VH-VL binders against Small ribosomal subunit protein uS3 (rps3). Designs and how they scored, part 23

Target 1, 230 residues: Small ribosomal subunit protein uS3 (rps3), of Nanoarchaeum equitans (q74mz4)
Amino acid sequence: MASKVIRKFIQNAKLTVFSQEFIRLYLRGANVSKVIIRQTPIVNRVIIYSARPKMISEERKAHLAKLLELKFGLEKPVIEVLPIENPNLDAHVIAERLAMGIERNIRAYRRLAQRYLETIMNAGAIGAEIVIAGRLSGQRGKTWRFKAGNLRKTGTIGQFELDRAFNIAYLKPGVAGIHVTILKPDAEIPDIIEFKSPEEISIEEIEKIDKEIAEKMKKYLETYLLAKQM
Key: E = the ipSAE of ESMFold2; O = the ipSAE of OpenDDE; V2 = 0.75 times the mean of E and O plus 0.25 times the DockQ between their complexes.

## First folded at step 11 (VH-VL; framework fv_tezepelumab)

Design w3 (from v2 with heavy chain S56E Y59E L105F; at its last look DockQ between E and O 0.49; V2 from the best seeds 0.00; counts 0 for: pae E 2.4 > 2)
Fold by OpenDDE, look of step 11:
Structure w3 (fold): chain C 230 residues (1-230), chain A 122 residues (1-122), chain B 108 residues (1-108)
Amino acid sequence: as target 1 above (230 residues)
Amino acid sequence: QMQLVESGGGVVQPGRSLRLSCAASGFTFSKYGMHWVRQAPGKGLEWVAVIWYDGEEKEYADSVKGRFTITRDNSKNTLNLQMNSLRAEDTAVYYCARGPLYDVFHGYFDIWGQGTMVTVSS
Amino acid sequence: SYVLTQPPSVSVAPGQTARITCGGNNIGDEDVHWYQQKPGQAPVLVVYDDYDRPSWIPERFSGSNSGNTATLTISRGEAGDEADYYCQVWDSGSAHYVFGGGTKLTVL
């Protein structure tokens, strides 16, 4: 029974993800931020958050509902479209805008990436990253990376604190993947790593955290001090 | 006006050390990767080192790796190059150069200083 | 290491079009940048990302890149265009910025 339940859960999760991606593709250009699918015994609701809700007409909603029923078995879904507050801090919105911008002018990929990073940072982000991977020029796929602010991908910043999105630019020479990562201003950054000189480091404080590290630091400090005297 | 001004050049003996500095003004220094590029007398341009906008990532030319250290102080809008174990072949005009906005390792140099001359001679 | 090859010198008459080439293995797959350096001066970026141009650089300067050759084109050559020109790429394989050997442009 547990196996069946788990399978069903996985299946439902997969369906949800695929449905969400389908909705994003179908509504490309509407700057979809978030899609929530809520299934109840009474009604299936699809809540779409968009930076351009007016682009999602009633006709498009109706058609989307039919497609969701047909493709994913979502029975008579009710589609609701809601605005988003900060589109400039939304990774999905930025990714889509960037992708579409590159589609309009493939040569402007750098300028666009720079501009959007400025936009993100001006909106108050702690940090942001844009990665463009694909065939923008030439025969070989390349990767361009742009980064602004303080973006810690590894360590104490939980994966959940980063807003991440992926979008695809469809280009004449091929396709380019767009990755956008945003650390929002309200993100709780547990520890600001300050680089302290060895002399400024309290061994006692380290001992409270990790005795082994404290011992290593003590040895390092001794060596450092000796070197300084020489 | 966007400007880079190098300083610290001079004449040193082989094996000695020298520290170059570059002062940036007219733009938000902390948003740009910064580079050192050098040019030996009568020769072409040679890239030396890059440091990312936050100082976390650095790369060096093979010719200077292990000997040179690139650093920056964003609070002072300053780029530095510590040159140790200097060799005769290190003799060159050293330019400070700005990379593209937010660009990581890819790209060009759009602003250059006037350079500072380093001469390594016995 | 990735190598960029430039002709040592190019000559052009005033008003004519100068073309400076930069050769490299599959250079067409790389973003090529160009610099102008006049005697006793620092280099100046004239073309970047193969074809793009800083706003303060005249439209006479243009770039192209395909196959194994990138080209800087200077239309309506002027005496003031006399300088050394360098092409440059970033080589991801070695994590190096690579310059060509430079081309001396003479306007005669």
Scores: ipSAE 0.803, ipTM 0.904, lowest interface PAE 0.6, mean pLDDT 91
Fold by ESMFold2, look of step 11:
Structure w3 (fold): chain C 230 residues (1-230), chain A 122 residues (1-122), chain B 108 residues (1-108)
Amino acid sequence: as target 1 above (230 residues)
Amino acid sequence: QMQLVESGGGVVQPGRSLRLSCAASGFTFSKYGMHWVRQAPGKGLEWVAVIWYDGEEKEYADSVKGRFTITRDNSKNTLNLQMNSLRAEDTAVYYCARGPLYDVFHGYFDIWGQGTMVTVSS
Amino acid sequence: SYVLTQPPSVSVAPGQTARITCGGNNIGDEDVHWYQQKPGQAPVLVVYDDYDRPSWIPERFSGSNSGNTATLTISRGEAGDEADYYCQVWDSGSAHYVFGGGTKLTVL
């Protein structure tokens, strides 16, 4: 009984992480943050928090629901899109905005990182870090680090939430990985269990349904692994 | 207006110590990495040390490592350089300089003080 | 260990364009910064990240960086541009900040 419950918990955690990352990549540009999947006997609700909910049209929701049902194993999913309460404190939103901003002007990477850190801190963060790693200007990959506030409180029990996100800037020289870490006030410390990493994403399964997404997922995995080594 | 004002320079014998201070005003000091840069009379610029915005990470030029200690007090908007075991080669004008906003390494020096002279001679 | 090489002096006629070079092995992969220092004064940042200017620096100051050479270009040179100019990088290998030896610009 105990082993069966534990196996089901692990399976659900892997499905959740895989589905969340796929949805963020599928909806890139809509600033997707949290993705919550609630399973009921009649319907599976997929709640997508976005800083730009209008970018997620009913047509795109219907297509995503079909993909989740037929190819990713979520039965009869109903997609609901809600706004984010604090977009400027959301690591996923900031990472995507920074990545897309750098894509528009690679020379602005420092100014954008500084501006987003100021935005994060003005929104009430205790501390934040932005790391940009990759080839922004030359043949050599480099790492740039920008920090604000105090991230050392991450070991303090009971009062802080650590929000981390990774995104990719697709650039002419190549790609740059962007890590955003935000230490938030007013949070219960979550039990963060990551049973599925980006390395476990099945590119072959995605190719069966969408070659464009599969290429993006492949680049995401390659960039993530390279950035992890740096 | 943004200002950096150095103090604590003077004439000392080799082997002695000096403590330099830099008072910052007109900007949020705790958001910036801070540096010391020196210039021997008639010579070029030489970077000496850097300290992160929160004071926890530091780096030194090889010529001063082990002898100099950079510190900051964000509550008083001050940057300090403790210089021990001074040598004739340390004779220079010492500037405090501000790094880029939130960028703790990889940066440039956009605001400079006017410098304080340190002379190490017998 | 990383060395930046600058010519010790450059002369330009008034109204002409001055070019000050900063040589380094693969310097095109680095972010290069430039400083102006007039006698008895602290340095002033004139170009950063190869190409950008602080808002108070006139557009006559521009930069470029590729291969083994970064260049500071001063268009329509004026007597007020007479100064020492230094290039600077952060060297990731040593984790140190490195200045060039400086270039004295004379406007004749």
Scores: ipSAE 0.503, ipTM 0.792, lowest interface PAE 2.4, mean pLDDT 83
ESMFold2 (binder alone), look of step 11: mean pLDDT 93; pTM 0.953

Design w4 (from v2 with heavy chain L105F; at its last look DockQ between E and O 0.40; V2 from the best seeds 0.45)
Fold by ESMFold2, look of step 11:
Structure w4 (fold): chain C 230 residues (1-230), chain A 122 residues (1-122), chain B 108 residues (1-108)
Amino acid sequence: as target 1 above (230 residues)
Amino acid sequence: QMQLVESGGGVVQPGRSLRLSCAASGFTFSKYGMHWVRQAPGKGLEWVAVIWYDGSEKYYADSVKGRFTITRDNSKNTLNLQMNSLRAEDTAVYYCARGPLYDVFHGYFDIWGQGTMVTVSS
Amino acid sequence: SYVLTQPPSVSVAPGQTARITCGGNNIGDEDVHWYQQKPGQAPVLVVYDDYDRPSWIPERFSGSNSGNTATLTISRGEAGDEADYYCQVWDSGSAHYVFGGGTKLTVL
């Protein structure tokens, strides 16, 4: 019984992570940071923090709500979009900006990574790391690693906020994975939300609605384990 | 004006020690990995050692492992090279060189000092 | 360990294009950097990441890297270009930074 409960918890946690990442992929370009899903018997609230909330139109919210209901079991979701206080300390925002910047100019990857790392540190981070891995030049896969500050504990026992994000630059030679890690001063930890009896993600069903997003989700799933080794 | 200035070179006998220093100015020293590169008279360039921006990692050429120690003091903007058990083959001009901003693995050397001469002879 | 091979010397007539090669197994997969060193002076970075230039280096200097050969190209060669030129990579297998043997460019 305990083993079965543990397996269900792990499955639900994976589906929660995938639904949050699906929302970020669907809303790519809007600089989505946190996605908080609060499930109650009465209403399922999806709270989306964005650095560009104006880019999330009512049409896009309606389509996203439909996708979440059909594929993730979020009945009658209410989508709320809120602004971010400091986009320059947000790993998801930085990862997306870097990925899209590399897509516009693949040769600028080093310069962009250095610039964003400087931006992160100037915004008050204790430490940060940017890792870019892939075939940027159309040659063999390579890894570039940029670090600033201190990503390890430096004092007495205390709380630090570790913000991690992964994003993908879609390039002609292939894809490049981007991993951003930011260590911030202590902050409040948001509630964790799980789906009630969530459905497994089905790429085929998403394809019936939006083939473009289904292809990007497939690529995200394929690179998922590779990012863990960065 | 970005500058690296080496000092501490000289003539020493084999088996002796020497400590090189490099003073950095005009840039934020603690954001950069730093290197020592040497050049024997009439010969090409040879990389000697690197130390990461925060001093946490150090790497050495095989020819100097166990004999040389690279260190840095970010509060004084200085890079050092402790050279022990010197050999005639260590005779060279030693350059202090700056790696790329924040980059920990794919180094090029964009700023160099003027070099300091180390002569190991008896 | 990884070895970079350069010709010991290259000659070019004034106004002509000089090409200095750097050979290595699959060097096209490496980020290649080039340095100019004049007598009695420290090296100066002239090309990095195969083909990028520092802002103070004129566009006459360019780089390419493919297959087993990286090339530094200096168009409209002039007497001020006479120097030793070194290529350099980082070798992940040895965790070493590797220089080529150097090429002396003469402008006759």
Scores: ipSAE 0.583, ipTM 0.824, lowest interface PAE 1.6, mean pLDDT 83
Fold by OpenDDE, look of step 11:
Structure w4 (fold): chain C 230 residues (1-230), chain A 122 residues (1-122), chain B 108 residues (1-108)
Amino acid sequence: as target 1 above (230 residues)
Amino acid sequence: QMQLVESGGGVVQPGRSLRLSCAASGFTFSKYGMHWVRQAPGKGLEWVAVIWYDGSEKYYADSVKGRFTITRDNSKNTLNLQMNSLRAEDTAVYYCARGPLYDVFHGYFDIWGQGTMVTVSS
Amino acid sequence: SYVLTQPPSVSVAPGQTARITCGGNNIGDEDVHWYQQKPGQAPVLVVYDDYDRPSWIPERFSGSNSGNTATLTISRGEAGDEADYYCQVWDSGSAHYVFGGGTKLTVL
C-alpha cells in the first residue's frame, strides 16, 4: 500500500511539474511567475501568477483548460490568473523577458542581461545572477555569467531562499538557455560577507575558523605589508 | 563624463615596489570589473589583472602573478595595483580600464584612462 | 597560451574599405573585441562581441568572426582612422585576456 501511495505521489508530482512547465510554455509572453495546481474532489484549480495577466484572455484560459484535461488528465480545471507584486524580483519573469528579448535581437544579449540585472538590483535584490548558455555568437555554444550583489549559492542560505528560473531562447542559430537566480531582499541571510582589505582582516578571527586559511592569510598579509613599505 | 585617471607611475629600480592608483568618476564604480592593461614602449597591449566589481575575484597575467596585487575601494572609487619585485620588462604605460557591467568573463574594456608611465631601470 | 595573430600593417586609400584580420584557433567560438589606438592616446573600444558597436562609434566600423579569423572592417576610410588596431579575447583555458599584436592602419 505504501508503494502505491508513493507511486501515486510521484506521479502526481511529475504531473504537476510537467503541467506547470506546459502552462509556462503555452502562456509564453505572459510572464508567468508561479503556477499552482490544486486538485480537490470537487474541482481542479489552476492558479497562474503573471506579470501580464491581461494577456491571458478568457479564450486562452478555456483553451488551456481543455489542453490540461487532454494532456494531463486534469478534469475540468478552473483557471485563475492573479497578478504578481514585484515582477522585477521574479526570476521566472526576468528569465522569460530576457529570453524573448534575445529572440528579438540576438546581438543584444549582453545589454539585455546587464539591463535586467540592474533591474533586479534596483528592485532591492540582495544579489542576482544571470547565466546565458548557447549559440549567441560564433559557431560554438558559449556561457556568459553576470553577477551582482551578494549571492550565496552554498551554505546556510537554504535552496529555498533563492528564486531560480530557467528559460530558453529559440534562436535561428540554435537555442540559448537562460538561468536567473535572485536573492530577494526579504531573505534571511545570516551573515553579510564584506570584503575587507588585507589590513582590515583579523587573523585571530580567521584562526578560530580555519587555521590553514589563517596561515595563508598571515603570509599574504606579510607580503602585502612588505610591499606597502617598499 | 565617465573618466578614469591613473597615478603613481614613475622611475624605480629593479626589485623595488610601486603602487599605482586609478580614480574613477562619472559612473557607478562598484558595478564594474576593473582591469589593468599595460603597454611597453613601442609594443602592443598586454592585460595585467582584473578585479571583480565587489573584489571577490582576481585574476592575473602569468607574467605578473605573485608579484602584483590588484585591489579596489568602492567607497572611494579607486582601483589600485601594488607592484612588487619590479623588473625591467615591467616598464610600460599602465592603463586602468573598465570591464562590462557585472560581466565575469568574455569581457571587453570600454573605458580607459590615459595611463601612467612606469619605468624600471638600474 | 592562446595567440591572436594580426598583420603588422594594413594600408588603404581614402574612401576605400579597410579590413584588419585577427587569427586564432577557433576564434569564431570566442567573443572578439576591437580597439583603436591613436599615437599617444589610450585605446578606444570600437567593436565588441564580434560585431556590436558602441553608440559613439561610427557605423563605418563593423566586425565579423568565423572559423579561425575575426575581421574588423572600416568602410569609407578616413585619415582620422589611421591608428593601431588590436583584437582581444578572453581565453578561458588560461584565464587570460589576450590581445593581438596590433595592426597599424595607414590611410594613404
Scores: ipSAE 0.336, ipTM 0.709, lowest interface PAE 1.7, mean pLDDT 89
ESMFold2 (binder alone), look of step 11: mean pLDDT 93; pTM 0.954

Design w5 (from v2 with heavy chain V50L; at its last look DockQ between E and O 0.28; V2 from the best seeds 0.00; counts 0 for: pae E 6.8 > 2)
Fold by OpenDDE, look of step 11:
Structure w5 (fold): chain C 230 residues (1-230), chain A 122 residues (1-122), chain B 108 residues (1-108)
Amino acid sequence: as target 1 above (230 residues)
Amino acid sequence: QMQLVESGGGVVQPGRSLRLSCAASGFTFSKYGMHWVRQAPGKGLEWVALIWYDGSEKYYADSVKGRFTITRDNSKNTLNLQMNSLRAEDTAVYYCARGPLYDVLHGYFDIWGQGTMVTVSS
Amino acid sequence: SYVLTQPPSVSVAPGQTARITCGGNNIGDEDVHWYQQKPGQAPVLVVYDDYDRPSWIPERFSGSNSGNTATLTISRGEAGDEADYYCQVWDSGSAHYVFGGGTKLTVL
């Protein structure tokens, strides 16, 4: 029984993930933020959060419902489209906009990335990162990183606090992957104590406080450097 | 006007340490990756070190790795370079330079200081 | 290590077009930046991202990059253009910024 339940759970999880991705692809251009699929014995509900809900017509909803039934076995799904409050702080929205922007003008990828990064930050984000990987310049695939603010990817601010999204720009020379990471303003950032290496310590500043400690630090630094060379 | 001003250069003996400083003004210092680039007398330009806008990442040339430390204080708009175990080949004019906005890697240097001369000699 | 190769010197007559090359293995796949350095002065960015130009740099300065060669072109050369010019890239393999050896441009 446990095995059956686990299998069902896995199947449902897979279904949810694949259906969500399918919905995003199908509704490309509508700036889909979040997709929630709720299956009940009575009705299957698909809730789509979008920055452009008006782009999702009733006809598109109906067609999407049929596709979800056919492809994923979601019986007679009811599709609801809801607006989002802060599209400029939504990683999925930004990723899609950026992808589509690059598709329109591949040469503008840097400018667009910077602009959207600025947009995210101006919207109040603590930090943000945009990573573009692909053949945008030259024959070789490259990776560009655009980062702003305070983006903590490790520690207590783990994956749960970061809004992350991936999108693909379809270009004539190939495809480019776009990763967007946003640390939203409501995220709680713990105080982080950073340890400085001995080399980073200003002996002059220490001398202003305590000459004896400064001398000790000088000796320590010398020893440290010697050890590092061994 | 946007400006970088280096200081701290001088004459030192091999094995000694020196700390360079760069004061930034005229732009939001905390948004930009910062670099040190050096130029030996009569020679070309050599990149030395990079520090991320928030100090979260640092990169060094192999020639100075383990000996030099790049740091910054965004509250004071200051870039620093701690140079330890100095060698004769470290003799150069040291420039601080600004990288692109938000794009740290693959970038250029659009603002340069006037440079400060470091001479390592016995 | 990635190496950028520049001619040691280039000469051009006033009013003529100077071309300074920067050679590197598949440099066309890299973003190339160019700097002008006059004697006793700090370098000045004149071209970035292969062909873009800072707004304060004259339109006479242009850049191109393809294959194994990047080129800085200075049209209508002036005496004031006499300087050392350096190309520069980021080498992702070694995680280094790399400069060319520099080219001395003489306007005679």
Scores: ipSAE 0.226, ipTM 0.694, lowest interface PAE 2.1, mean pLDDT 89
Fold by ESMFold2, look of step 11:
Structure w5 (fold): chain C 230 residues (1-230), chain A 122 residues (1-122), chain B 108 residues (1-108)
Amino acid sequence: as target 1 above (230 residues)
Amino acid sequence: QMQLVESGGGVVQPGRSLRLSCAASGFTFSKYGMHWVRQAPGKGLEWVALIWYDGSEKYYADSVKGRFTITRDNSKNTLNLQMNSLRAEDTAVYYCARGPLYDVLHGYFDIWGQGTMVTVSS
Amino acid sequence: SYVLTQPPSVSVAPGQTARITCGGNNIGDEDVHWYQQKPGQAPVLVVYDDYDRPSWIPERFSGSNSGNTATLTISRGEAGDEADYYCQVWDSGSAHYVFGGGTKLTVL
């Protein structure tokens, strides 16, 4: 595939979405949910919600702050880590847990998906959907859909909150993409940030910072594009 | 102990109706999709119908569409099959079977009843 | 009109391994489930999702699925394994659950 030229033409909103996805990938395992970036003339704050805040050490926060400044232009960010009120209604948390569960036992994907679907519904969701796509059984293009409740309400988006997330299970035969969608009762959690993708982020620039992350970002982008075409 | 018990079978003449019932116990009935599967004497298994856990969707084999109606009452833990305009080829043992948790179309039938016999003859 | 093809019968000597096939176009892309039915009894699930087993089914029962053929394997065949065996899938094209024609296993 053609590499992106060194010159960058990234809009502020697109840069914000790429920064958020980079943070989730960099902190994989800490169950990062929403990431809020507040830019003011005095303070640039990065607020990271996590179900495992203790996994994000001060040393990792300092390193992440440098990466955000150097590669995403977020000058002198102050990183704050906060706990999540309800992890069982958080699409990002569920998607990561499911991905890691499948990595531990690929044959359990159906049972795990149904189990998490029940967990989501018991936590008060109106509806939920889990979509797993990839080579879990050694076959290409296979897609499994798991639904509970009602995801196709006729109400306005502002009446109900739709939470979406994507994650990847890294498996020996390949990768599997995981999409989680949760329709929640009216709650104070914005979902506007999920409209843009880090498809244009430079893998070469990430590689200068961390080669392991760059490899995972490359696979993430390839899997995301394939799963989006499902 | 998870159990499904069918009832309502019998001998009827062509063109008549029967209503089958399936009583569920030992599990949370309202969280599972439910099926009817039939088996003509000396023949193999044939899927008949599915109803989703909340009753919101129903699926039928082509051989019974328009004549059979699957329903459920989650308050009574019962599954029903209304069979109208019965034909000789509907003669079979009818099994009630439990599908997967919630709405999953790619599934298996893990709990079966012992079946109830329906005979359609003059 | 997705069709699953099974041999009508299979014979195995006691202690030997029986293999029951289920043929279908691209069946390797489907989740295949297997049922055992003894005379006068309801079917019993023995293998699901190609190769998983309910906890109450002996390890001697296993499954595989690739290409155009799914296979149920019964190791160390016993008289108690004599039964009819059915494979089953969901066919999205017709919106139907489809069973194979069944295979009678005889242990001689």
Scores: ipSAE 0.077, ipTM 0.619, lowest interface PAE 6.8, mean pLDDT 82
ESMFold2 (binder alone), look of step 11: mean pLDDT 94; pTM 0.956

